# Miniprotein binders against Mucin-6 (MUC6): the designs that were tried, part 96

Target 1, 185 residues: Mucin-6 (MUC6), of Homo sapiens (Human) (q6w4x9r395to579)
Amino acid sequence: GHCSLEGGSFVTTFDARPYRFHGTCTYILLQSPQLPEDGALMAVYDKSGVSHSETSLVAVVYLSRQDKIVISQDEVVTNNGEAKWLPYKTRNITVFRQTSTHLQMATSFGLELVVQLRPIFQAYVTVGPQFRGQTRGLCGNFNGDTTDDFTTSMGIAEGTASLFVDSWRAGNCPAALERETDPCS
Below, E stands for the ipSAE of ESMFold2; O stands for the ipSAE of OpenDDE; V2 stands for 0.75 times the mean of E and O plus 0.25 times the DockQ between their complexes.

## First folded at step 22 (miniprotein)

Design cb2 (from pb41 with S59A A65V L69R; at its last look DockQ between E and O 0.83; V2 from the best seeds 0.80)
Fold by ESMFold2, look of step 22:
Structure cb2 (fold): chain B 185 residues (1-185), chain A 112 residues (1-112)
Amino acid sequence: as target 1 above (185 residues)
Amino acid sequence: DIREEVKKLLEEARKLIEEAKKAGDEQAVWLLEIAVRLLEEALKTGDPERISYALLFLAMALITVAEKRGDPKAVELLEKAQELLRKALEENNPELIKEAIKLIKEAAELLG
């Protein structure tokens, strides 16, 4: 399973359903019982252009009971607020550079994250087959059916990306913009 | 040349993977298998930058082994190798890569 977060706030789910949204919040990308220590992968979006409707990915966060690993567009990696030299490891997570423009987070529990730092900050999430049908969040539910990939945090399948995305906010933030493909001013 | 020396390090890394499996050291197995993949990918390109990042990772994986065995000399060699590799990346200096490989090889001998 692959999920991508690409420039212009484009997302493609594990079931290959593409969508776009505009929001300035932290969102749950992926939750699953397959992630140890109540782990979750989150994405942070912020204003990125001159238009108030343009937003882009600025950080990816892996959060569990043991770790809060932040990979940000300024190329700094932290765990629990402490900056780390790369390559960096915990018991079951490692973060390292593949090249000057790409970082990778690899885990022993079937989650892999590749982050493109330049020219545009983008992220690519890969999960092993054990995650099939056991994911929630912006990356969808990985069940082979795109019809229900917009399933909210309350378990309701939505027809619009904005309602779906808003349900996965990890804090009090402005709601996603209703005009997901055309910024307005 | 660097490519031949990296191939020799791959041989050593694969040997250490089997030793780690025998010892039940699952973290070492996991990290060393990643290191092997990174080095194999770097060899396909011949890119000194990718080789340097892969060697930095290998050094970290070997430090994990050395710490578990209580071998501070191997740790010291590997930390020095990482310093050289970071400098090689900053200066675009492949001769520092050769020096780092020598130190990594010495550390691997202590661990094997």
Scores: ipSAE 0.767, ipTM 0.913, lowest interface PAE 0.8, mean pLDDT 88
Fold by OpenDDE base, look of step 22:
Structure cb2 (fold): chain B 185 residues (1-185), chain A 112 residues (1-112)
Amino acid sequence: as target 1 above (185 residues)
Amino acid sequence: DIREEVKKLLEEARKLIEEAKKAGDEQAVWLLEIAVRLLEEALKTGDPERISYALLFLAMALITVAEKRGDPKAVELLEKAQELLRKALEENNPELIKEAIKLIKEAAELLG
C-alpha cells in the first residue's frame, strides 16, 4: 500500500483515493496493530501563508512507546527531542539520506517512509501486504475499497473529508477545510 | 576510480550478508541489505554524493556488526570513514571518498 502527502494539502490513501484538506494540526496518518510498541505515523501541518487555504506539511512524526522520531522540513531529524546525525538507527528503525533532496525511514516491520525535502516538503508512506485491512488514519484502511476510506477514528464512514480528517487530529486544533480534488489534476 | 572501488566493496558487503545470515544476525542482514541497495542505486548514476550517502549507511551497518563483535578497531575505522564522507559531502571532494573507502574496506576485512 502506498499513501502520499503531496502539494502541501493533498493526500492519496493506500486505496488510491485522492482528497484535499487544509488544516493546521497534527494528524494520525497510520495506526495499525502491525506497528510494534503502539507505533503510529503522524503528519504535522502548519500555515504556509496568510490564507486559510495556504497550509502545508511541515513535519512527519513516528511515535511509539520507545521512540519519537521527527523529520522536519528544515531537515532536522530528532528522536525523543534529541537531534540525530544521519544515518541514524534504533533497534528496528533507520533514518538516512537517500539523495540530496530525499530522506528515508526504513523499518524492519514493513513500514517505509520517504520524505522529499525540496522543493515541496512531501511524504510517501509504504506498508507491506501484512497491513491490508489493518490500517487506520488519514491514509485509509488499505482494504481495496475507496468508498470507505473516510472512516473516522470512531469507526464512522463519512462522505466528505472534513469530518474524517478532523477525527484524526492528535491535538486541539481548528477544524480543517476540505476541497474534493484530484491531486494529479 | 571510485566506481570500481565501490563495486569491490559491494561484493564484500554481500559476503558479509551471507555470513550474518549464517550467524543469525537479523539486524545486520537487514541493515546491510539496505546498504547494498543504496550502493547499487548510487552506482547507476555514479553520483559522488549518492555514493557518499550509501557509504555512510554501509559504515553505520558495519559499525553495528563491529560493536556486537566487540571490535573497537573496526568501529574506529568506520567512524573515521564516516567523518571523511561527511567532509567529502561538504567540500565536494572525491579524494576523501576514496580514503573513506579504504577505511571501510579495512574494517570489512576485520569483520570478515
Scores: ipSAE 0.827, ipTM 0.926, lowest interface PAE 0.6, mean pLDDT 94
ESMFold2 (binder alone), look of step 22: mean pLDDT 86; pTM 0.862
ESMFold2, look of step 23: ipSAE 0.752; ipTM 0.909
ESMFold2 (binder alone), look of step 23: mean pLDDT 85; pTM 0.857
OpenDDE base, look of step 23: ipSAE 0.827; ipTM 0.926

Design cb4 (at its last look DockQ between E and O 0.95; V2 from the best seeds 0.82)
Fold by ESMFold2, look of step 22:
Structure cb4 (fold): chain B 185 residues (1-185), chain A 119 residues (1-119)
Amino acid sequence: as target 1 above (185 residues)
Amino acid sequence: SEEEKIKEIREEVKKLLEEARKLIEEAKKAGDEQAVWLLKIAVRLLEEALKTGDPERISYALLFLAMALITVAEKRGDPKAVELLEKAQELLRKALEENNPELIKEAIKLIKEAAELLG
């Protein structure tokens, strides 16, 4: 299964369902019981221009009970707030440069993340087959059926991307035009 | 020439690949699952870098290999191997900053010395 975050907030789910949204928040990309220690993968989006439709990915975060790994567009990688030289490892996670423009986070539990740093900050999520039917978040549910990929955090399948995306906001999000005015209408 | 220097580096990387594959089997025998996992990634990165001949990609793959070998060296309690590998990483970071393939060759020498201690 592949999920991608490209360009100006384009997403393609694990079931190959494409959509776009315009928000400035941290969103849950992926939750699954296959991720150890209550792990979740999150994406941070921010405004990139003058209009509300100009938003872009600025960081990807892996959060669990043990780690908070942040990969940001300024090319700094932190774990639990401390900057790390690459290559970096824990017992089951490693982060390293593939090339001058690409970073990779590899894990022993079937999650792989590739981050393109330049020319545009983009992310590519790959999960092993054990994740089938066991994912939640912006990357969808990975069950082979695109009709319910827009399942909200409350378990309700929506027909529109905007309600789906808004339900997956995480933490205390900064106010944005799309968010405060129902931008996904 | 620059092409000849890259060719020499690629030849040395091929030798390191053989050594890394041997070390994977030794790590399996020792039950060192983390080392097996990291060394398998290192082998994949070196194989991909070798196909390109790109000295930057080779340097990143060698940095990863050195980290994987440090994991092995620490488990075995071999501080000399750790010292060599940390020095190799310093040289590789400098090679990346300077675009200097001679520093890559020096780092490979140190990695080979460390691998011999661990073999």
Scores: ipSAE 0.755, ipTM 0.907, lowest interface PAE 0.9, mean pLDDT 87
Fold by OpenDDE base, look of step 22:
Structure cb4 (fold): chain B 185 residues (1-185), chain A 119 residues (1-119)
Amino acid sequence: as target 1 above (185 residues)
Amino acid sequence: SEEEKIKEIREEVKKLLEEARKLIEEAKKAGDEQAVWLLKIAVRLLEEALKTGDPERISYALLFLAMALITVAEKRGDPKAVELLEKAQELLRKALEENNPELIKEAIKLIKEAAELLG
């Protein structure tokens, strides 16, 4: 399964459903029993302009009981608040630079993250087949059905992105705005 | 020439790649799953870097290889190998900052020496 965060405010789920939202909060991208130690992947969005519609991804966070790995747009990588030199490794996670513009987080448990630093901070999440039907968050449920991707944290299927996205907030922040736009247009 | 230097680096990287593959097999025999996992990534990065011959990509791949080998060295209790590899990483970082292929060559030398100690 492939999930992408592109263009500042566009998301494509594991099931290939595209949608757009504008928010300035931290959101849960991926939770799964397949992630060890209660692991979760999160995305941090912030204002990129003066209007409410000008929002962008500014950081990606992997949080578990042992680690809090933050990859930010300023190319700083931290774990538990401490800056780390790349390449960096834990027991089952490694973060390294692939190219001048791309970082990668590789894991031994079937999660891969590629972060494009420039010109736009973007993220690409890949999960193994063992995650099928066992994911939740902004990246969807990876069950091959796009119609139920907007399932909230409470298990309610929403028809629009706004309430869906808001349900996956990891902190206190304003409500997200949605705009139905094809990311490929 | 710069082109000649890159060619030399590519050849040396190919040799390291073969050594890395051997070390993967040894790690498998030793039951060091983490080493196997990391070295496999290193091999992929090196292979990808060799496709373009970009010194920058090569340097990133070598940095990862060095890290992977440090993991092996630490588990085996070989502080000399660790030292060599840490020095190699320093050289590679400088190489990236200065865009200096000579530093890459020196780093490769150290990595090779370390790999020999671990083989």
Scores: ipSAE 0.810, ipTM 0.915, lowest interface PAE 0.6, mean pLDDT 94
ESMFold2 (binder alone), look of step 22: mean pLDDT 87; pTM 0.886

Design cc1x (from bc2 with E18Y; at its last fold request DockQ between E and O 0.95; V2 from the best seeds 0.88)
Fold by OpenDDE base, fold request of step 24:
Structure cc1x (fold): chain B 185 residues (1-185), chain A 119 residues (1-119)
Amino acid sequence: as target 1 above (185 residues)
Amino acid sequence: SEEEKIKEIREEVKKLIYESRKLLEEAKKAGDLQAVRMLFNAIWLLLEALKTGDPEKISEALLKLSEALIEVAEKRGDPEAVELLLEAQELLRKALKTGDPELIKEAIKLIKEAAELLG
């Protein structure tokens, strides 16, 4: 399954359902029993301009009991608040520079993350087949059915992205806005 | 009957989920991402367990919830809540071995009490 966070506010789920939202919060992208120690992948969005529609991804966070790995738009990689030089390796996670503009987080448990630093900070999440039907968060549930991708943290399938996205907020932030307009337009 | 006991457990779990959601919101406000992560996971597992009513799944989910609440309790400096939750975990571990729904009910009672202290 491939989940993408592109263009500052565009998300494509593992089931290939595209949607857009404007929010300035930390959100759960991915939780799964397949992630060791109840790990979670999170996305941090912030305001990038004056208008509410000017939002962008600014960091990706992998959080487990032992690790808090943050990859930020300024190319700083930290674990538990400490800056780390690349390549950085833990027990089952390796963060390294893939290209001049791309960082990669590779894992031994079937999760891959590629972060594009420039020109737009974007993230690409790949999970193995063992994750099928066992994922939740903004990346969806990876069950091959796009109609239930907007399942909230309370297990309710929503028809629109707004309530879905808000249900997966991990911080104290205002409600996300669902707009059809591209912030670049 | 056993079926009646499970029904009762389901109702109690629903109440516990509601209380846990409140604590989740508080954790969000506090910026405690660890607690947030753990609570999201625990709540989800409880919801999944409710679909089948499987005592084993319920017990496992309650263990995760207890862990999450211990995280919150420790950060808040509430040792009483921690003790209640540790006791609940012990009961749940026994429940997983014996399948006794009464142990689950007792554990829920302790977890609720702890949640009230934290609320």
Scores: ipSAE 0.875, ipTM 0.934, lowest interface PAE 0.5, mean pLDDT 95
Fold by ESMFold2, look of step 23:
Structure cc1x (fold): chain B 185 residues (1-185), chain A 119 residues (1-119)
Amino acid sequence: as target 1 above (185 residues)
Amino acid sequence: SEEEKIKEIREEVKKLIYESRKLLEEAKKAGDLQAVRMLFNAIWLLLEALKTGDPEKISEALLKLSEALIEVAEKRGDPEAVELLLEAQELLRKALKTGDPELIKEAIKLIKEAAELLG
């Protein structure tokens, strides 16, 4: 399954449902029982211009009981706040420079993250087939059906991206102020 | 009856989800990302367990909720809440071994008391 965070605030879910949102917060991208130690992948968005509709991805965070791996637009990789030289390896995670503009986090548990650092900070999440039907967060539920990809953190399927995205906020931040147009047809 | 006990447990779990959502918002305000991660997970597991009413899944979800609340209680420095939650976890592990729904009800009471201390 593939989930992408492109441009400023465009997302495409594991079930290929595209949407856009306008927010400056940390969000749950992905949780799943397939992630060890109840891990979570999170995305950090910040203001990128003078209007609230100009927001962009500034960091991706993998958080588990033991690790907090941060890949940020300043091109520094940290774990639990400590800067790491690449390649960086833990027992089940390796972070390395894929190209001059891309970093990759590869894991033994079926999660792969590729981060484009330049010219625009973007992220690409890939999960193995064992994740099917067992994901939640901004990347959707990976069940092969786009009609319920906007399932909130309370398990309610919404018709708009804004209510769905707001429910997955993981930080102390205000809600987005504009409704996103639903890309379904 | 066993049916009445499971119905009571489901109603109490719904109340715990509501209280846990309040604590999740407090964890966000405090910047406690570990508690946020754990509470999102525990609340989701409780919601899933309610769909089936399976006492084993309810017990497993309550163990995760207790773990999340211990993180909150330790960050706050509330050892009384930690003690209640550790006792709730012991009861839930026994419930998983024995299948006794009364142990689940007892654990829920302890978790509710801890959540009130933390609220």
Scores: ipSAE 0.839, ipTM 0.901, lowest interface PAE 0.7, mean pLDDT 89
ESMFold2, look of step 22: ipSAE 0.812; ipTM 0.887
ESMFold2 (binder alone), look of step 22: mean pLDDT 88; pTM 0.886
OpenDDE base, look of step 22: ipSAE 0.844; ipTM 0.924
ESMFold2 (binder alone), look of step 23: mean pLDDT 88; pTM 0.888
OpenDDE base, look of step 23: ipSAE 0.858; ipTM 0.928
ESMFold2, fold request of step 24: ipSAE 0.834, 0.832, 0.823; ipTM 0.901, 0.900, 0.895
ESMFold2 (binder alone), fold request of step 24: mean pLDDT 88, 88, 88; pTM 0.891, 0.891, 0.891
OpenDDE base, fold request of step 24: ipSAE 0.873, 0.875; ipTM 0.934, 0.934

Design cc3x (from bc2 with E19A K112L; at its last read DockQ between E and O 0.95; V2 from the best seeds 0.87)
Fold by OpenDDE base, fold request of step 24:
Structure cc3x (fold): chain B 185 residues (1-185), chain A 119 residues (1-119)
Amino acid sequence: as target 1 above (185 residues)
Amino acid sequence: SEEEKIKEIREEVKKLIEASRKLLEEAKKAGDLQAVRMLFNAIWLLLEALKTGDPEKISEALLKLSEALIEVAEKRGDPEAVELLLEAQELLRKALKTGDPELIKEAIKLILEAAELLG
């Protein structure tokens, strides 16, 4: 399964459902029983301009009981608030520079994250087949059915992205604006 | 009957989910991502457990919730809540071994009480 966060406000779920939202909050991208220690992948969005529609991804966070790994748009990688030199390795996670413009977080448990730093901060999440039907968050539920991708944190399937996105907010933030638009259109 | 007991447990779990949602919102306001992560997970597991009514799944979910609430309680400096939750965890561990729904009910009561203290 491949989930992408592109263009500052576009998301494509594991089931390949595209949608768009404008929010300035931290959101749960991925939770799954397949993630060790109840880990979660999160995305941090912030204002990139003056208008409400000018929002962008500014950081990606992997959070478990033991680790808080933050990859930010300024190329700083931290774990539990401490800056780390690359390549950085924990027990089951490695963060390293893939290219001059890309960082990668590789794991031993079937999660891969690629972050494009420039010109636009973007993220690409890949999960193994063992995650099928066992994911939740902004990346969807990876069950091959796009119609239920907008399942809220309370287990309610929504028809539009607005309530879905807001249900996965991890902070006290304003409601997100959303449109169901193909990122490629 | 066993069925009646499970039904009662379901109703109590629903109450607990609502209480936990309130605590989740507070954790968001506090910027406590660790608590947020744990609460999201626990609530989801409870919701999933309610779909089947499996006592084992319910117990496991309640353990996760207890862990989340302990995290909150410790950060808030509420030792009474921590004590209640630790007791609940012990009951749940026993429930997983014995399958006794009464232990689950008792654990839920303790967790609800702790949640009230934290609310």
Scores: ipSAE 0.880, ipTM 0.937, lowest interface PAE 0.5, mean pLDDT 95
Fold by ESMFold2, fold request of step 24:
Structure cc3x (fold): chain B 185 residues (1-185), chain A 119 residues (1-119)
Amino acid sequence: as target 1 above (185 residues)
Amino acid sequence: SEEEKIKEIREEVKKLIEASRKLLEEAKKAGDLQAVRMLFNAIWLLLEALKTGDPEKISEALLKLSEALIEVAEKRGDPEAVELLLEAQELLRKALKTGDPELIKEAIKLILEAAELLG
């Protein structure tokens, strides 16, 4: 399954449902029992322009009990706050430079992350078929049904991206409904 | 009977979910990303367990919640809450081994008490 985080705050879920949102927060992108030690993949969005409707991906975080791997738009990779030279390896994870503009995080547990650093910071999440029906977060539930991909952190299917995205906030940040929305977006 | 005890357990789990959601918001405000990761997971598992009412799934989810609350309690320096949560985990492990729903009920009482200390 494939989930993408592209410029303009566009997301395409594992079930190929596209949506856009405007937010300046850390969000749960993916959790699953298939991730060891209850790990989570998180996405960090920040203001990228003058208006509140101009937000973009600035970092991707893989967090487990032992590791906090951050891949950020400043092209620095850290684990638990310490900058790392690439290739960087743990027992289950390898982060390496795929090309001059792309980094890859490969894992032994069926998660693969490719990060485009330039010209626009973007992320591409790939999960193996064992994840089917067992994911949650901004990338959806991977169950083949796009009508319930907007399932909130309380297990409620919503019709709008904003309520769904808001429920997956993982940081100290305002809810999407408290922000001015751009009606032209 | 045991059916009545499981019904009571489900109602108490709902109270735990509400308390845990409040602690999750506090963890977000504190910037405790590990607690946030663990609480998101534990709350989801409790919600899933309520769909079936399976005591084994409830016990496993409560173990994860206790683990998340220990993280919160240790960061706050609250050893009384940690002690309650460790005792709850012992009861839940015994409940998984024996299938005794009374052990689950007692563990929930300890977790609720710990959540009050942390809230």
Scores: ipSAE 0.830, ipTM 0.900, lowest interface PAE 0.7, mean pLDDT 89
ESMFold2, look of step 22: ipSAE 0.798; ipTM 0.879
ESMFold2 (binder alone), look of step 22: mean pLDDT 87; pTM 0.873
OpenDDE base, look of step 22: ipSAE 0.865; ipTM 0.931
ESMFold2, look of step 23: ipSAE 0.810; ipTM 0.884
ESMFold2 (binder alone), look of step 23: mean pLDDT 87; pTM 0.869
OpenDDE base, look of step 23: ipSAE 0.869; ipTM 0.933
ESMFold2, fold request of step 24: ipSAE 0.829, 0.827; ipTM 0.899, 0.896
ESMFold2 (binder alone), fold request of step 24: mean pLDDT 87, 87, 87; pTM 0.879, 0.879, 0.878
OpenDDE base, fold request of step 24: ipSAE 0.876, 0.869; ipTM 0.935, 0.927
ESMFold2, last read: ipSAE 0.823, 0.814, 0.824; ipTM 0.893, 0.895, 0.895
ESMFold2 (binder alone), last read: mean pLDDT 88, 87, 87; pTM 0.881, 0.878, 0.879
OpenDDE base, last read: ipSAE 0.871, 0.872, 0.870; ipTM 0.928, 0.928, 0.928

Design cc6x (from bc2 with M38L; at its last fold request DockQ between E and O 0.93; V2 from the best seeds 0.87)
Fold by OpenDDE base, fold request of step 24:
Structure cc6x (fold): chain B 185 residues (1-185), chain A 119 residues (1-119)
Amino acid sequence: as target 1 above (185 residues)
Amino acid sequence: SEEEKIKEIREEVKKLIEESRKLLEEAKKAGDLQAVRLLFNAIWLLLEALKTGDPEKISEALLKLSEALIEVAEKRGDPEAVELLLEAQELLRKALKTGDPELIKEAIKLIKEAAELLG
């Protein structure tokens, strides 16, 4: 399954459902029983301009019991608040520079994260087949059905992204603005 | 009957989920991402367990909830809540071994009490 966070406010779920939102909060991208130690992948969005519609991804966070790995738009990688030199390796996670513009977080448990640093900070999440039907968060539930991708943190499938996105907020933030994605964009 | 006991447990779990949601919102306000992570997970597992009513799944989910609440309790400096939750975990571990629904019910009582202290 491939989930993408692109263009500052666009998300494509594991089931390939595209949607757009504007929010300035930390959100749960991915939780799953397949992530060890109750791990969670999170996305941090912030204002990128003066208008409410000018929001962008500014960091990606993998959080578990042992690790808080943050990849920021300034190319700084931290674990538990400490800056780390790349390549950086933990027990099950390796963060390294893939290209001049891309960082990668590789894991032993079927999660891969690629972060594009420039020109736009973007993230690409890949999970193995063992994750099918067992994911939740902004990346969806990876069950091959796009109609239920907007399943909230309370297990309720929503028809629109607004309540869905807000249900996965990890911080205190205002409600996100929902917009439908143009299939031509 | 056993079926009746499970029904009662389900109802208590539903109440516990609502209390946990309140604590989740507080954790969000506090910026406690660890608590947030754990509570999201625990709530989800409880919801999943409610779908089947499987006492084993319920017990496992309650263990996760207890862990989440311990995180909250420790950060708030509430040792009483921690002790209640540790006791609940012990009961749940025993429940997983014996399958005794009464242990689950007792654990829920302790968790609820702890949640009330934290609320």
Scores: ipSAE 0.883, ipTM 0.937, lowest interface PAE 0.5, mean pLDDT 95
Fold by ESMFold2, fold request of step 24:
Structure cc6x (fold): chain B 185 residues (1-185), chain A 119 residues (1-119)
Amino acid sequence: as target 1 above (185 residues)
Amino acid sequence: SEEEKIKEIREEVKKLIEESRKLLEEAKKAGDLQAVRLLFNAIWLLLEALKTGDPEKISEALLKLSEALIEVAEKRGDPEAVELLLEAQELLRKALKTGDPELIKEAIKLIKEAAELLG
């Protein structure tokens, strides 16, 4: 399955459902029993322009019990806060420069992440077929049905992207006085 | 009788989900991303287990919740909560081996006590 995070806060789920949202937060992009040690892939969004509703991807994070791998728009890769030279390997993860503009995180557990660093920071998530029907987060549930891809963290299928995205916030995201952090317009 | 015991366990699990959601929001405010990861997963597994009422799935989800709350308790320096949660995990492992729903109910009481210390 393929999930993409593209400029202007556009997301396409594993079931090819497109949506857009606006928010300045960390979100659960993917959790699944197929990720070892209850791992999670997360996406970090921040303001990207003069408009308060302009937000874009600034980092992707893979978090497990032992690792916090951050790939950020400043082209730095860290694990547990320490900058790493590429290629960077753990026992089941390799992060390397695919091209001058793209980094890749390859894993032994069926997750692949490609990050475009320039001209716009974007991410492309690929999961193997063993993930089918067993994903949750902003990339959807990968069950072949777009009508329930907006399943919230409470297990409720919503009709709007904003309620769905809001439920997957994983960071300290206080309400803005002017509603500038609302996830979808 | 077994159905009555499972119904009671499901009601207690619903209460634990609500308490866990409060602790999840606190973990977000504290920037404890490991607790956030674990609590999102545990709450999801509890919700899934409630769909069927399967005591094996309930026990497995409660083990994950206990792990998440241990992360919270250790970060806050609350060894009493950690001890309660370790005891709950032992009861849940026994429940998985024996199929005894009373062990699940005992574990839920310990988890609830720990969650109250952490709330």
Scores: ipSAE 0.826, ipTM 0.894, lowest interface PAE 0.7, mean pLDDT 88
ESMFold2, look of step 22: ipSAE 0.818; ipTM 0.889
ESMFold2 (binder alone), look of step 22: mean pLDDT 87; pTM 0.871
OpenDDE base, look of step 22: ipSAE 0.858; ipTM 0.928
ESMFold2, look of step 23: ipSAE 0.804; ipTM 0.878
ESMFold2 (binder alone), look of step 23: mean pLDDT 87; pTM 0.874
OpenDDE base, look of step 23: ipSAE 0.866; ipTM 0.931
ESMFold2, fold request of step 24: ipSAE 0.816, 0.820; ipTM 0.887, 0.888
ESMFold2 (binder alone), fold request of step 24: mean pLDDT 87, 87, 87; pTM 0.873, 0.877, 0.878
OpenDDE base, fold request of step 24: ipSAE 0.877, 0.877; ipTM 0.935, 0.936

